VH-VL binders against q96il0. Designs and how they scored, part 258

Target 1, 167 residues: q96il0
Amino acid sequence: APERGAERRDTAPSGVSRFCPPRKSCHDWIGPPDKYSNLRPVHFYIPENESPLEQKLRKLRQETQEWNQQFWANQNLTFSKEKEEFIHSRLKTKGLGLRTESGQKATLNAEEMADFYKEFLSKNFQKHMYYNRDWYKRNFAITFFMGKVALERIWNKLKQKQKKRSN

## First folded at step 9 (VH-VL)

Design A45 (framework fv_ebrasodebart)
Fold by OpenDDE, second read of step 10:
Formats: structure tokens, C-alpha cells, sequence
Structure A45 (fold): chain C 167 residues (1-167), chain A 120 residues (1-120), chain B 108 residues (1-108)
């Protein structure tokens, strides 16, 4: 049995967004859409006096962002590959070439492409469900820590006010 | 193994025509395009055109329009490039190269090149 | 004039990193491919689709595309890497193949 060469799964390159905000920035920056995920990366500001809770929140946000970037980069790659294969297969079945007479990339009509989208969505439905579940879990955690950080900030402000009144 | 084997060197006079062949092996010939690229001595790569081995569609560089004809013989998996009205500035090594049909992945396989010398 | 602009030459010492740039209008919207050509030999595809490496090409070869500039990077450059390097792109409007002017890499 000829060993089916393991199709190297084209892993989307971990495109670390080359977006680098100015070093002196005191706020979060939003970069341009990533080439693979089409998501805009956020560069999170790190305060000089970052509390452990603030740090935890920042890390959770960063990890969630990276997770999202990786998911959508892979999903977009898969989509593009399967779309290409679908178009190629359909054109071949129709006895059409992969390029037009002018040498442009041959395309399918909207109806034919609708079939692709339906099939793709059906095939990836479970994957999207898991994504959504995990997305909610992550965002819930982020929101929870946002609340904790907010409370910490309030408490610190109250302590400072008390100390000023005692002096 | 995928190979593109070109015809031998040619010496031509100005005004003559030359026809270079490129025999493909090791893959399904009709699934790809063949590009022709030339390189004058000491110069860079110049794309001449491509042909679809399946449909027979051709696209020629504007500079060569009317002087170049690309053809394929699917029975022999051979591509041909004919250049007419040869001039001294057509002296070059001519390459055939496999080109992707749908997704551009570059020219992944090249012929060994054919030197065409145009001299009076 | 080549639609894709390359430096005519780049020099690097052995073991250093060589970078060859290729600039063109809207190149960021296109895939760039890179070829190596040694004297008296046919071009060899060394990078395709901006950053993909063909089988048999050493890992020291990498490429990227940012804005309107594609870059071929050779880390730990070796004497055997001395060659002419060409970038290539495809024009969707005309379906033309376009090559850069080429860059001679010298390993000193």
C-alpha cells in the first residue's frame, strides 16, 4: 500500500502581527487587520505599577487574542483551500479550465458558490460550536477579572482618600 | 521525477524563425501551464508568455505580440515556442517552466534552457 | 525597466544574514515568489507565496511580504548561496508574469 504522504497541514504561520506601537504609548493600540486572521490585533499597554490582578487580566486578554488569531488564521486557510478545491473540481466537472481565455482566474457563479458555503458551514458546524463555547468561557473570565480590577481600583482610591483626611 | 527537457541550441540569422521544444514528464501535463522565460546574456529574466496545456489558451508579453506563438502537443506532453522575425536582441537562453493553473505557486520546475543565437 | 525593483547587488559575510528586497506597486496584495539562479544554471524556486518554502530548500531561506515590499532572507549565509536572486509576481489584470531585475548576492 503506497504510504499516502502525510499532507503537511498548511499551518497558518503564527504571524505575530508586526504592528509595534510607539514605545511611549500609555494606552492600548489597535493594529491593522492581520493578513491571515483578518482580525485587528490589540497591543495592550502595561502600566508601570501594574497590580497582580491587572497583570492577570492583561494576560487573559492577550491569550484570548492569540487564541482568536490562531483560530481564524487556520479557519481562513482551511476555507481558502477548500474553496479552491471546490472551484477546481466544479470547473473540471463542467469541462472548463482553471483560467479564462484572458488568463484570469476562472470563477463559479453565485449559485454554485452558495452550495460551497452551505457545505462548508455544515462541515465546520461543530468546530464553530466549540469555538463559540470557548469564546464565551474566555470572555466570561475576562469580564470577571475586569470586575475584580475595578473593585481593586475603587478600594485603592478610598484608602488614598482616607489617608489624605487623616493628615 | 518531474522534468522539462528542452531542444538543443539554435543559431539563426536575422529575420529567421526559431522553434524551441519543451518535453514534460513526471506529471500530468494538462494540469499545468507552461511559461516561457528568456534571459539575454548578462541580463535578468524576461517573461515571454504562458500557454495552458489543457485549454490551449495563450497569453503573450506585449513586447512579443505578433512575433511569438506558443503551442502544445498533449499526446507527447510537449510545449513549443516559436519566435519569428528574429533580431540580434533576441539572442538569449530560453527557458520553459511549469506554471500553476489555479493558485500561483511560482514556476516550480524549469527546463535546462535553450540558447538561441541570432547572428548575421 | 522591471516593474519589480530589486537592489542590483547585496554583499554578505559567511554566517551573516542576507536580505534581498523586492518592491512593486500593490505587491502587498500579491504573492511574491523567489528564484535562485547560479551561473550557467536554470532558475530554482526557493520561496513561493510570500513565505512558503519548497521541498529541498534549506530552512535558512525565508521570505516575507509587507506593504509593497517582499523580502528574501537568508540566515547563516553560506558560500553556496552566492547567486542571482529574482522576485516574481503575477498581475491579475493582465495575467502577466513579472520578474524583478535580479539581485546578485555575493558572499565575501
Amino acid sequence: as target 1 above (167 residues)
Amino acid sequence: QIQLVQSGAEVKKPGASVKVSCKASGYTFTDYYISWVRQAPGQGLEWMGWISAYEGYTNYAQKLQGRVTMTTDTSTSTAYMELRSLRSDDTAVYYCARDQSYKPKGHDYWGQGTLVTVSS
Amino acid sequence: QAVLTQPPSVSVSPGQTASITCSGDKLGDKFAHWYQQKPGQSPVLVMYEDSERPSGIPERFSASNSGNTATLTISGTQAMDEADYYCQAWRSSTAYVVFGGGTKLTVL
Scores: ipSAE 0.017, ipTM 0.600, lowest interface PAE 5.3, mean pLDDT 87
Fold by ESMFold2-Fast, scan of step 9:
Structure A45 (fold): chain C 167 residues (1-167), chain A 120 residues (1-120), chain B 108 residues (1-108)
Amino acid sequence: as target 1 above (167 residues)
Amino acid sequence: QIQLVQSGAEVKKPGASVKVSCKASGYTFTDYYISWVRQAPGQGLEWMGWISAYEGYTNYAQKLQGRVTMTTDTSTSTAYMELRSLRSDDTAVYYCARDQSYKPKGHDYWGQGTLVTVSS
Amino acid sequence: QAVLTQPPSVSVSPGQTASITCSGDKLGDKFAHWYQQKPGQSPVLVMYEDSERPSGIPERFSASNSGNTATLTISGTQAMDEADYYCQAWRSSTAYVVFGGGTKLTVL
């Protein structure tokens, strides 16, 4: 095989929510809001006798959650970064310092910030539209597989009853 | 029917930038992310990042963040990857590949690759 | 932080079963995909979502993923199967794509 070459991965994971699920649980667990995305993560319960279909559903739900959290963490980071750049640019144009006399971060008033908010929303309109489309498609797929799992469980119960009727 | 066609090979000096294009055809461009993956001579595959088929929705590999920019032109169904401040260790074949935006199905179609050579 | 680990090489005789492993912590909780790459060519997706086979890929290709190990299995291996094979998964906490180091399959 080709030698990959070592990639150094020694940076702290930022934007990752680390929540502690209950020691023992027979149900999905909902954690506190993520620091960066502000979304509540779900820790999925893994049944002892998880079927291949149930495993596929769980993987799909988990990956959709991770996709959703990553999108909003990046969006919030982009908002914060562009907001700081906008404030810096406007204060420089006015001949004002980046810090107040008390050392606090200097800011603009609500009327001045309105331009940034309008600009940011307009710039990100297309991105949010496609996010919503993909979010609905992902939830449709999850609902579809939930239906399949439900049918599988009904079928298994019927099989158990049928087997009981044999010798 | 489905194709990803990349721009031709490039030779660059250290410190220069390169912009590789990837023209998609035969499918609904906005239903897929475009990943960029590079492969140095004799080495394995290295993921660089992906972009949705519209601007402003990207995710870059951590070690390339700050040097790479990915963009798309929806009107021409073309994705672009620009890598700046080139180093000799950026010499590689650069691939574009598609992956579904609404669920992970792997990269089912790949461009033919673009060799970028960085030398003095 | 851990890379997906593959053996550097695997050798099999024609007609025998080849097995290529891909290891990573809790990999069985993620979807694994597999790619075939021949010299001078682009990678080709040969298996996706752990065990699904793309149209056009021979039935002799199969795959599984459980625990910490995903496995690509090629039954009745042919000379044309000689290539580099890469596994791929999503990094759960970052949505980043990660590839294994690759395995060279030699058919003797």
Scores: ipSAE 0.502, ipTM 0.776, lowest interface PAE 2.1, mean pLDDT 83

Design A46 (framework fv_ebrasodebart)
Fold by ESMFold2-Fast, scan of step 9:
Parts: C-alpha cells; structure tokens; sequence
Structure A46 (fold): chain C 167 residues (1-167), chain A 120 residues (1-120), chain B 108 residues (1-108)
C-alpha cells in the first residue's frame, strides 16, 4: 500500500541481492552479480501493451534465468566445499596445521591446486555436459518464441500499413 | 508407454527412516526433473523437493532440509527419496512426478503413490 | 514459506461455468499450472504455461493468469469434472515448486 520510491524486492532470502526496477524504464536492465551464482541477472521491461505471446516469452526467459542461477549457485557451493576438504586433507597428510604461524588459513601452492581442479573437472564432466545440453535446449525454446514474436510484429506492421491505406 | 512406478506401502515407528523408489520407463530419464510431493490424509499437495535426473542437483523444501535426501540411478532410471527422523505428521501418500528439465511444463506424469504410515 | 491461496470449495450446477482462483504475490509474472485429482488417484496435469492444455484435456478447460491471480475456468461443467483442483508455480528466488491449498469442485 506504501507509495514510496522505486519498485523493490529482494532476490534472495537474506537480501544478498535486490531487484530495483528502474522507474519509467523502456528497456531491460542488467543487475549486479548474484552472490551465490556470480551471474548477472536481467530484469525485463514490461510494456504497457505486451501481447500474450510477448508475455510468454518474457516468462520463459525469466524461468530459464532462475534455473541457470540455481544450477550455478549449487555448483559454486559444491566447488567451495570440496576445495576446503581437499586443502585440509593435503595439509593433514603433510603433518601441517590448518593455519600458518601468522594465524591465516593455510593454503596449497598452484601446482598442488592444479590436482584438485583436474579432479573436480573430471568428476563433474558428465554433469557439465548435461547442463550444456539443457542450456542449449532452453535457448532453442527461447529462440523459437523470439521468432514467433518477430512474425507477430511483422504481421501487425503489415496489417497497420493496410489500415492506413484504407483510411 | 510413459510410466512412473513406485515401491509399496511402508509402516514405520517414530524416529525411523523410509526410502521410497520411483522407476521411470518409456522416456529419456535424463531429460526430466523428478519432484517428490506428499499428501497427508485429507490434506493438500505438499512439495518436498526435486532432483535433476542426471546432474543429481537437488532443491529441497525448507521445512524438510536436513531430513530428506533425493538420489537417482540413471542405469536403472530410478529415483529415490529418503526421509529420516520420521514423526507421526509424516504419515502421507508420497508421489514422484516428472517435469522437463529444459522447459518446465508442469508435472505431466505421476507415480501411483506410496502410503507411508508412521505410528507407535 | 511461499503460499498460493485457493478457495476451499466451489459449487456449480451441471452445464454452468466454474471458476477457481489462485492468488499469490506477483503470480502473474510466473507460469501457473493446474492439476485435477479425483479420490484415490494421482493428480493429472490439466493446464500449463498459464493457458495451454495437455493432449486429452477437453476444450472446456481454459485458464488465465494476471496480476496476483490465476484462474482456472471450466465451461459447460460436467459431473466428471468433480474433483480437487490445485494450482502450482515456481518461486522466483529459489526455483522451489509451490502448490495452492486446493479447491474441491462439487457439481450438483
């Protein structure tokens, strides 16, 4: 009910990111990277005369974006967890503590971390392959609807031109 | 023909765990999410979570986080849902249902349901 | 915890139009789905992407979704349409699936 400021809503439960649609904007807006997925969200402009087909396209793009953000948020969490486990395991094998004498978290050198990255990529290869398949299929669906919207716009322009000529 | 076939009814004591299976056939298993939805006697549908059939990525309902685990076996086209620390209010019919992973349409095919009764 | 609100019951006479509503914050910015469930049976998808019908669902079923309210409309309602109806959407922030509380449709 409050009539205050620009439209606002949290994009995450903790307020990690916030959606603030620009007032009187006539185009899509790109937000800052999401804390969990590291992807930049697109906030879609809604025209006053949006057709049903244009609305379906926008909703499809929005659902695809939400799916993509969820996938990468989970992937980043898995990566961070396994990275910490790997570092702790290697330090324990060397007989070293989890912190340096300066009190900082102990880390491995680049050559040792390369082993982790190689293992992580190999372990997740099939998962990423299926993600790419689904991402491609989702973009195919979006492209199909974009084509339908383009045809609708062309047909409406032709219809409009004929009306102007008859009047 | 597309089918989702679930394991049989279970009777459990409070504090026990139950694991329900859902075997898919007639379609490409890895193209779909599998959702788990439960329904207490005389109540509505309650979503528990979904799992991507190949990626194994899960998204669980907040209320069940820490008590539920969903897994899949792509070699047998089977999804599993394990619920731990059972309480009497977990008594429900448990359904599995598919939805397209690349373009969610809605849950177009459902298993027959598995009655899980939790009683002392 | 997100909630989609449906009336608990709707009653219509045979041949009349039944309307079942589903309300949620900015629901019209998401796709709504609808399910039919008869006693002792699994749910059946009857509408998806707001207004699309799966193969085998009669033309008398239609739906809309705008603002905060999605509506399932059954024209020329028949006795066989008597069932519980549930709406469903995805939560935008977490990709969670959310169901409405359900509406019992009685055809008298």
Amino acid sequence: as target 1 above (167 residues)
Amino acid sequence: QIQLVQSGAEVKKPGASVKVSCKASGYTFTDYYISWVRQAPGQGLEWMGWISAYEGYTNYAQKLQGRVTMTTDTSTSTAYMELRSLRSDDTAVYYCARDQSYKPKGHDYWGQGTLVTVSS
Amino acid sequence: QAVLTQPPSVSVSPGQTASITCSGDKLGDKFARWYQQKPGQSPVLVMYEDSERPSGIPERFSASNSGNTATLTISGTQAMDEADYYCQAWRSSTAYVVFGGGTKLTVL
Scores: ipSAE 0.376, ipTM 0.715, lowest interface PAE 3.0, mean pLDDT 82

Design A47 (framework fv_ebrasodebart)
Fold by ESMFold2-Fast, scan of step 9:
Structure A47 (fold): chain C 167 residues (1-167), chain A 120 residues (1-120), chain B 108 residues (1-108)
Amino acid sequence: as target 1 above (167 residues)
Amino acid sequence: QIQLVQSGAEVKKPGASVKVSCKASGYDFTDYYISWVRQAPGQGLEWMGWISAYEGYTNYAQKLQGRVTMTTDTSTSTAYMELRSLRSDDTAVYYCARSTPYKQGDFDYWGQGTLVTVSS
Amino acid sequence: QAVLTQPPSVSVSPGQTASITCSGDALGNKFAYWYQQKPGQSPVLVMYDDTERPSGIPERFSASNSGNTATLTISGTQAMDEADYYCQAWKSSTGYVVFGGGTKLTVL
């Protein structure tokens, strides 16, 4: 019988092992890339005695992750959709079918696709600028609350030390 | 000045459809989502869905079971909500509200509301 | 089914502190938002991101969120604060926006 039987974790039915250190103290875990956003999700660990400030920081980080994933999922879907429409429109203008004689998807050469990329980038310039602005704002907010949480932990340690000294 | 102006009150028979409009002004219409929220007489707020003004992506409340369609016209900065197969329990004030993209909340400006009465 | 639970009514005397609670599993993972609605009027956003106050909302409005319970607090409550208050959150598992059932604040 092992010394730490209660802390053991079984392998998930999907073949994924879940790890948790002694005292059920687990760390954040980074998952595989999302199919649509191509971003790796972070699975946040929730401490047993989470303070209100710690909860707010975790929610802010989770919201930022969800915002980031939704933004890029939507951008990737919009890119794919508009690329497909552009290719079909250009092929129709040329009098060509959507598939080659071999049954493969018909495509445009790099020179022809340059027009699509220029249009897409120009069309989405404002959106990407706002994304970058909001990304920095969110990271500044996260850093600010990380600082508040650190100060709270320092203050709590000092209060505990003062109490021990008073006794 | 940011403003959302909705179309006027409607009286419909059961089984009919209603289409409510919401005209936005005072901001860049394409930078925000429009959410639709309804409120039956004497009842609370019920979220119906949202639409991204520029892309036209939608997310609808499950309870509306394929009865709702949300659209936008960026040339007129107007959002639309169409509810089909109306029932008496669809009688409500329907609000449009501006939403911050990807926050699933933060309804910072609301239209004045449109009363839709469904009666036989 | 109600995802967010609020008391149906809260009464307070002028100048006293009013507290309105909102409870639900979503609040442990998602931010709470609060709306004020007066009779015949559209809702007004009074608090966002658990604790933040929009510009133009009086400082006597404050809010917190701990565990699965969000609280809207109105200090020095005034007659003009009499209204219905709704909490709102996003439900992670379903991707839906949910509202609480609403609380009627009466200032006597």
Scores: ipSAE 0.368, ipTM 0.698, lowest interface PAE 2.6, mean pLDDT 82

Design A48 (framework fv_ebrasodebart)
Fold by ESMFold2-Fast, scan of step 9:
Structure A48 (fold): chain C 167 residues (1-167), chain A 120 residues (1-120), chain B 108 residues (1-108)
Amino acid sequence: as target 1 above (167 residues)
Amino acid sequence: QIQLVQSGAEVKKPGASVKVSCKASGYDFTDYYISWVRQAPGQGLEWMGWISAYSGYTNYAQKLQGRVTMTTDTSTSTAYMELRSLRSDDTAVYYCARSTPYKQGDFDYWGQGTLVTVSS
Amino acid sequence: QAVLTQPPSVSVSPGQTASITCSGDALGDKFAYWYQQKPGQSPVLVMYDDTERPSGIPERFSASNSGNTATLTISGTQAMDEADYYCQAWKSSTGYVVFGGGTKLTVL
């Protein structure tokens, strides 16, 4: 797709380095904000001797990041679309154009937009409650596994210290 | 109690379209995705795509893009999967399954399946 | 070109341990899920997130995922465990879901 090629070329100068260069010596890398979610993606470094517990933590963090990215991308897209539809509907009712005389996007005043914000918040209340509940559960799980990994590392250090004492 | 109930068996000719329904009950329909999975006779499971019951956002398997459309009707808690330009190798049992939002797996409840037979 | 590879069949005697493997590059980064399907029935989720068991699934079912190989283990296998077993994972961040080819478990 030519449009996609042109878009990639336009963004290439802003992405001077790879997300995780070079892979062998990389630590976690934070990228630029996603176009749709406005969240920064994280590339997780995979250690050479990753334990099963460390793998589970990494997968859980990656899954949570992808879930969070998709949720906010969908929410932002839905908000923008419904906001534009509301504005266009109200302007059409008034017999007004979609652009001002100066060529700027026509808008409604705060009082006129209050109905949209109230309806949008009300309509999305259950979904935001679901998001908060799931976000809480995911972060609890991540914290729990971070704790397990920390305990595993402490235990392994104690085992190594014991072996060094016996030698 | 959570249930997914699908429409009945269909017999179609090559080139026709089929639309399978999946009615959900026992949970808030908009809190979950609905995934579609098919299984040809004697073959394995093949993922077709999923749809968000909240946003209507869809994601389709690459080899079915252009032929499949997934929709929902929140007023009836029903998901639909339409497959166009049917071929003989589209003969399969079609399942709907509930999946957690953005997890795209973890299919915890399944419909009973709908047999679609494509023959000349 | 299977993204997730399973053996076509596994046979075990009643009371013995059955092991079903699932291999693929996706399993290094993504969680494995396991489904049981009996003839004429819909699949049933038996394991999720590599190692977790859903409520209602017998304790004799367990699973692991190491490197690029996920394993479903059924201890004290019973005749009622005869079924086709499918592993499943995400292929990529774009939301592709892939299933293994399935393994027929026979208990006799």
Scores: ipSAE 0.285, ipTM 0.638, lowest interface PAE 3.0, mean pLDDT 81

Design A49 (framework fv_ebrasodebart)
Fold by ESMFold2-Fast, scan of step 9:
Structure A49 (fold): chain C 167 residues (1-167), chain A 120 residues (1-120), chain B 108 residues (1-108)
Amino acid sequence: as target 1 above (167 residues)
Amino acid sequence: QIQLVQSGAEVKKPGASVKVSCKASGYDFTDYYISWVRQAPGQGLEWMGWISAYEGYTNYAQKLQGRVTMTTDTSTSTAYMELRSLRSDDTAVYYCARSTPYKQGDFDYWGQGTLVTVSS
Amino acid sequence: QAVLTQPPSVSVSPGQTASITCSGDALGDKFAYWYQQKPGQSPVLVMYDDTERPSGIPERFSASNSGNTATLTISGTQAMDEADYYCQAWKSSTGYVVFGGGTKLTVL
């Protein structure tokens, strides 16, 4: 099957048109970090002659990326919300306003913020631990299919070489 | 072997809350998500949300946001779905189903369903 | 707005091939799943990961996904296949689930 990145436009019955010059642009594209998850999204390139096994791998990678992005977006939003609540609560207890004289948001010192970080980590410890377990399981599945795709490509390359030798 | 068993039918008045349970057996409960899907009489399937069994991460359907809460108890391999501020149009059969976006065979096992009737 | 579109009903004669389509943008990068539901029963998974058949599902069931359209095919349709069929996919932008509106298969 043609290597990924070796795309050509044609009027063949396939009906698929992927135009990709220069050669380097015929790859997965990495975007800017998401505002909420702070992860860079990957836009997967779909080659014209994608095998069923390659399609399965691409869909697995897409699903894993979506899961990962949702998890971290949720964790980051939870962190920001609880941090804001903690700061407001501590400032109110001290009889201080939520804004400084310059109009900036009032902050706590490093020692006071350490209390928040400890509380947040303790509260979210189990959630983060099981995220890591799921992350490894997803990566094992992806690695398994990457291995299958690699073996398929090796086999196709050997078949190509044998045909060329005419023996 | 693999089985999801739900709590029995409920009859509720408008404004009440209902909490449906789904007890899993025959597999590692922590390996899968549990999704909740409802079906109004004579209507199609409507997804309500899912929960990851171990980490408790949830994702709810937009129209139910604020009224639904999903939880799990890993010690009993049980998932729960609580729906608050019930309306007559919440009358439906509620299903739990084993699911995951990263494992093949998603929604491969379903509970028997729990009929929730909301009437005054 | 995520939508999976199915025909409301399909009718076939016994022994003929039934085809039920499901179309939506989600199917381009997410797997299609198919469920059979008979009256008074829970849905049963009949096809997963676009083309795969669960153990215990008859070989006459098959499926494909090309572009944004998934198709469930039942060859040599039998009276026992009469049921409502639903397609389903995960939505890539949110990780939520979307179901098709369902197709009533009638074997006449």
Scores: ipSAE 0.340, ipTM 0.652, lowest interface PAE 2.1, mean pLDDT 81

Design A5 (framework fv_ebrasodebart)
Fold by ESMFold2-Fast, scan of step 9:
Structure A5 (fold): chain C 167 residues (1-167), chain A 120 residues (1-120), chain B 108 residues (1-108)
Amino acid sequence: as target 1 above (167 residues)
Amino acid sequence: QIQLVQSGAEVKKPGASVKVSCKASGYTFTYYYISWVRQAPGQGLEWMGWISAYEGYTNYAQKLQGRVTMTTDTSTSTAYMELRSLRSDDTAVYYCARDQSYLPKGHDYWGQGTLVTVSS
Amino acid sequence: QAVLTQPPSVSVSPGQTASITCSGDKLGDKFAYWYQQKPGQSPVLVMYEDSERPSGIPERFSASNSGNTATLTISGTQAMDEADYYCQAWRSSTAYVVFGGGTKLTVL
């Protein structure tokens, strides 16, 4: 049976993959890395008889994925912007143009760029700590609900088996 | 005790700007988003935007894009919402409300509201 | 696709069950939230994550969310439940908040 919602093309405004899982898929499918977040999106299979608990788990996983994608897309954009501003500022301070004689983009040496990386990491340390905390808590919640879903599925199978024995 | 306390009522003329504050207490301010929601007299709730207290990242309602600015001051646990180029249809009660940043649980605490009247 | 539709009003007799619906395209793929607002007061969160009840909210409040429709159910409705009720969802995870138009619950 086809997956519900398999006709959807776009996943999120954050530049996540435009791919959908095959219509006949009975499992989650992993897409290619997103250009902006550099994370691989998961496309979730929706069972025809999805329980309320299974739906909650799927919503939590989708929401966590979107949150994670947006965080890293924003972080990567901020990094790229500040890196270019830093390079531009330092070249201007040295009285150098933005391009070399050959027409290539002018760059700073590794030692100069180390200053930028140190500054960027220091400035964003607290933000990254909060991200790690949130990521840990979200994954704990997901694992907890995965456990509940597993127990529900075991219980349902036991009920079906017992019913077959009784009849 | 968790509280969000807003600044007092404002009366403004068309074309003016208003800046409403929302002071949070009783919780770790940087763990939450602050949403701004307004309600015109006799009308429903209208979401204006939210700000992440620890990132400073904002998302604004499309209708208000370019007229609204949301900021926070983590040292005072205060959120601010500035609305510019006021029109008569901006007359409303403006609310701040929190939601968790790591796992959205709904807006569980709200400020008391700030009446902004745009007249004459 | 960001619009949530609620009936403008619902009327019930005391002790009866009130049902308030909230409709939106693929709303059942998102978490729904419900708020109660009495005249002159701030909204109060009464249901979160589709069917979860905050501490202090009476057991007679329940909710569901499936397909295109979320429903808030108040069993044994009391006069004190008379209020405006708003549904809410996140349009794209944590990026946007959308409220329904609101439903005035009258208990007569």
Scores: ipSAE 0.196, ipTM 0.663, lowest interface PAE 4.8, mean pLDDT 82

Design A50 (framework fv_ebrasodebart)
Fold by ESMFold2-Fast, scan of step 9:
Structure A50 (fold): chain C 167 residues (1-167), chain A 120 residues (1-120), chain B 108 residues (1-108)
Amino acid sequence: as target 1 above (167 residues)
Amino acid sequence: QIQLVQSGAEVKKPGASVKVSCKASGYTFTDYYISWVRQAPGQGLEWMGWISAYEGYTNYAQKLQGRVTMTTDTSTSTAYMELRSLRSDDTAVYYCARSTPYKQGDFDYWGQGTLVTVSS
Amino acid sequence: QAVLTQPPSVSVSPGQTASITCSGDKLGDKFAYWYQQKPGQSPVLVMYDDTERPSGIPERFSASNSGNTATLTISGTQAMDEADYYCQAWKSSTGYVVFGGGTKLTVL
C-alpha cells in the first residue's frame, strides 16, 4: 500500500513546503530543479552506522542520479541549439529577420514548431531508447541492492531478537 | 572473444589533426560505451572522453573541449577519436577502452594503443 | 577540478604485503577502480566497485575505499606484480573520469 522506503522527499516543516531543511534530516531530501537538466536532485541521508552494503547502495544511487542529470543536461542543450538553428533557418528562408519590428526574438507558429519537434524526436529516437534501457538497468541494480540491504536489516533484527531471547 | 584493435602509429606536425580508430569484436558493440584514454611517454593515464557506441552521445574532458571529436560507425563496430590543432604535448599512446553505460570507469577491455608523435 | 593523489613509488620484498593509496576529496563516496600496467602493455582492470575482483585476478589482490582514501592491497607480493598501478574514480564535483598519477610497484 503506502510507499515506505528510505527515501522521503520534499520535507515540509510545520505545514510549510520547503526544500533545504535547516537541520539534519533522517530521510532523503529532494531539492529544486537543476538549471540545466531540469531534474530535481535527491540528497541522500547518511545513517550514522552505515554498513558497507548501505554505502554501496548510496554510491550507486548518487552515480545514477549524476548520470541521469548529465544525460538530460546534454539533451536539453542539444535541443536548444538545434531549435535556434531551425528557427534561424526557417526565418532566413522566409526572408525575415531574427528580430520583430518591436525588437523581440522572432518566433515560428505552433504548426512550424511541430515540424521541428517531430524531426528532433525522430532523430533522437534511438538515443532515447538507449537512455530508457540504461535507466531500467540502473533501476534494476538499485532495486537489487535495496533488497540486499533489506535482508541485512532483517538479519540484524533477528540477531538482536536472539540476544534478547538468550537473556 | 572480446577484442579492441586500434589503427597504427602516426607522426604529425604541430597544427595537424589525427584520427585514431578502434575496431571492436566479440560483443554487441551498441551495448557499451567506448572511452579514450591517453598516456604521454613516461607519464600517467589521462581520460579524454567517451562515446555511446550507437547514438554517438559524447562526454569530453574539459581540457580537450573544442579540439576532440568522438564518433562511431555501427556498421563496422568501429569507434573514432579525432584530435585537432596538435601540439608537441599531445605526443602520447592513445587507448580505446570498453565501458559499461551505467558504470563510469569500468574499463574492462582495452585496445593495444596507438602511438601519436607530434614533432616538427 | 579534483585530482587523485598516489605515491610515485612503493617498494616491497617478495612475500610481503604491498599497500598503494589513492587520495581524493570524498573519494569514499565514489566507486574506485584499479588498473595494472606493465611496460609496453595496455592497462588491465584488477579491481572494480571498490572491492570486487574481475575473473582471473588472484585472491591476493584486495581493495578498500573509505573517507578520502582508497587502498589497493597485494598480499604475498610476487615478482610478477611489479608494474605501474593507477586508481580511477568518477567524481560528482567534476562529472569526469579521473585517474591517479600512478604508483610504480617495485618487488625487490
Scores: ipSAE 0.088, ipTM 0.653, lowest interface PAE 5.9, mean pLDDT 81

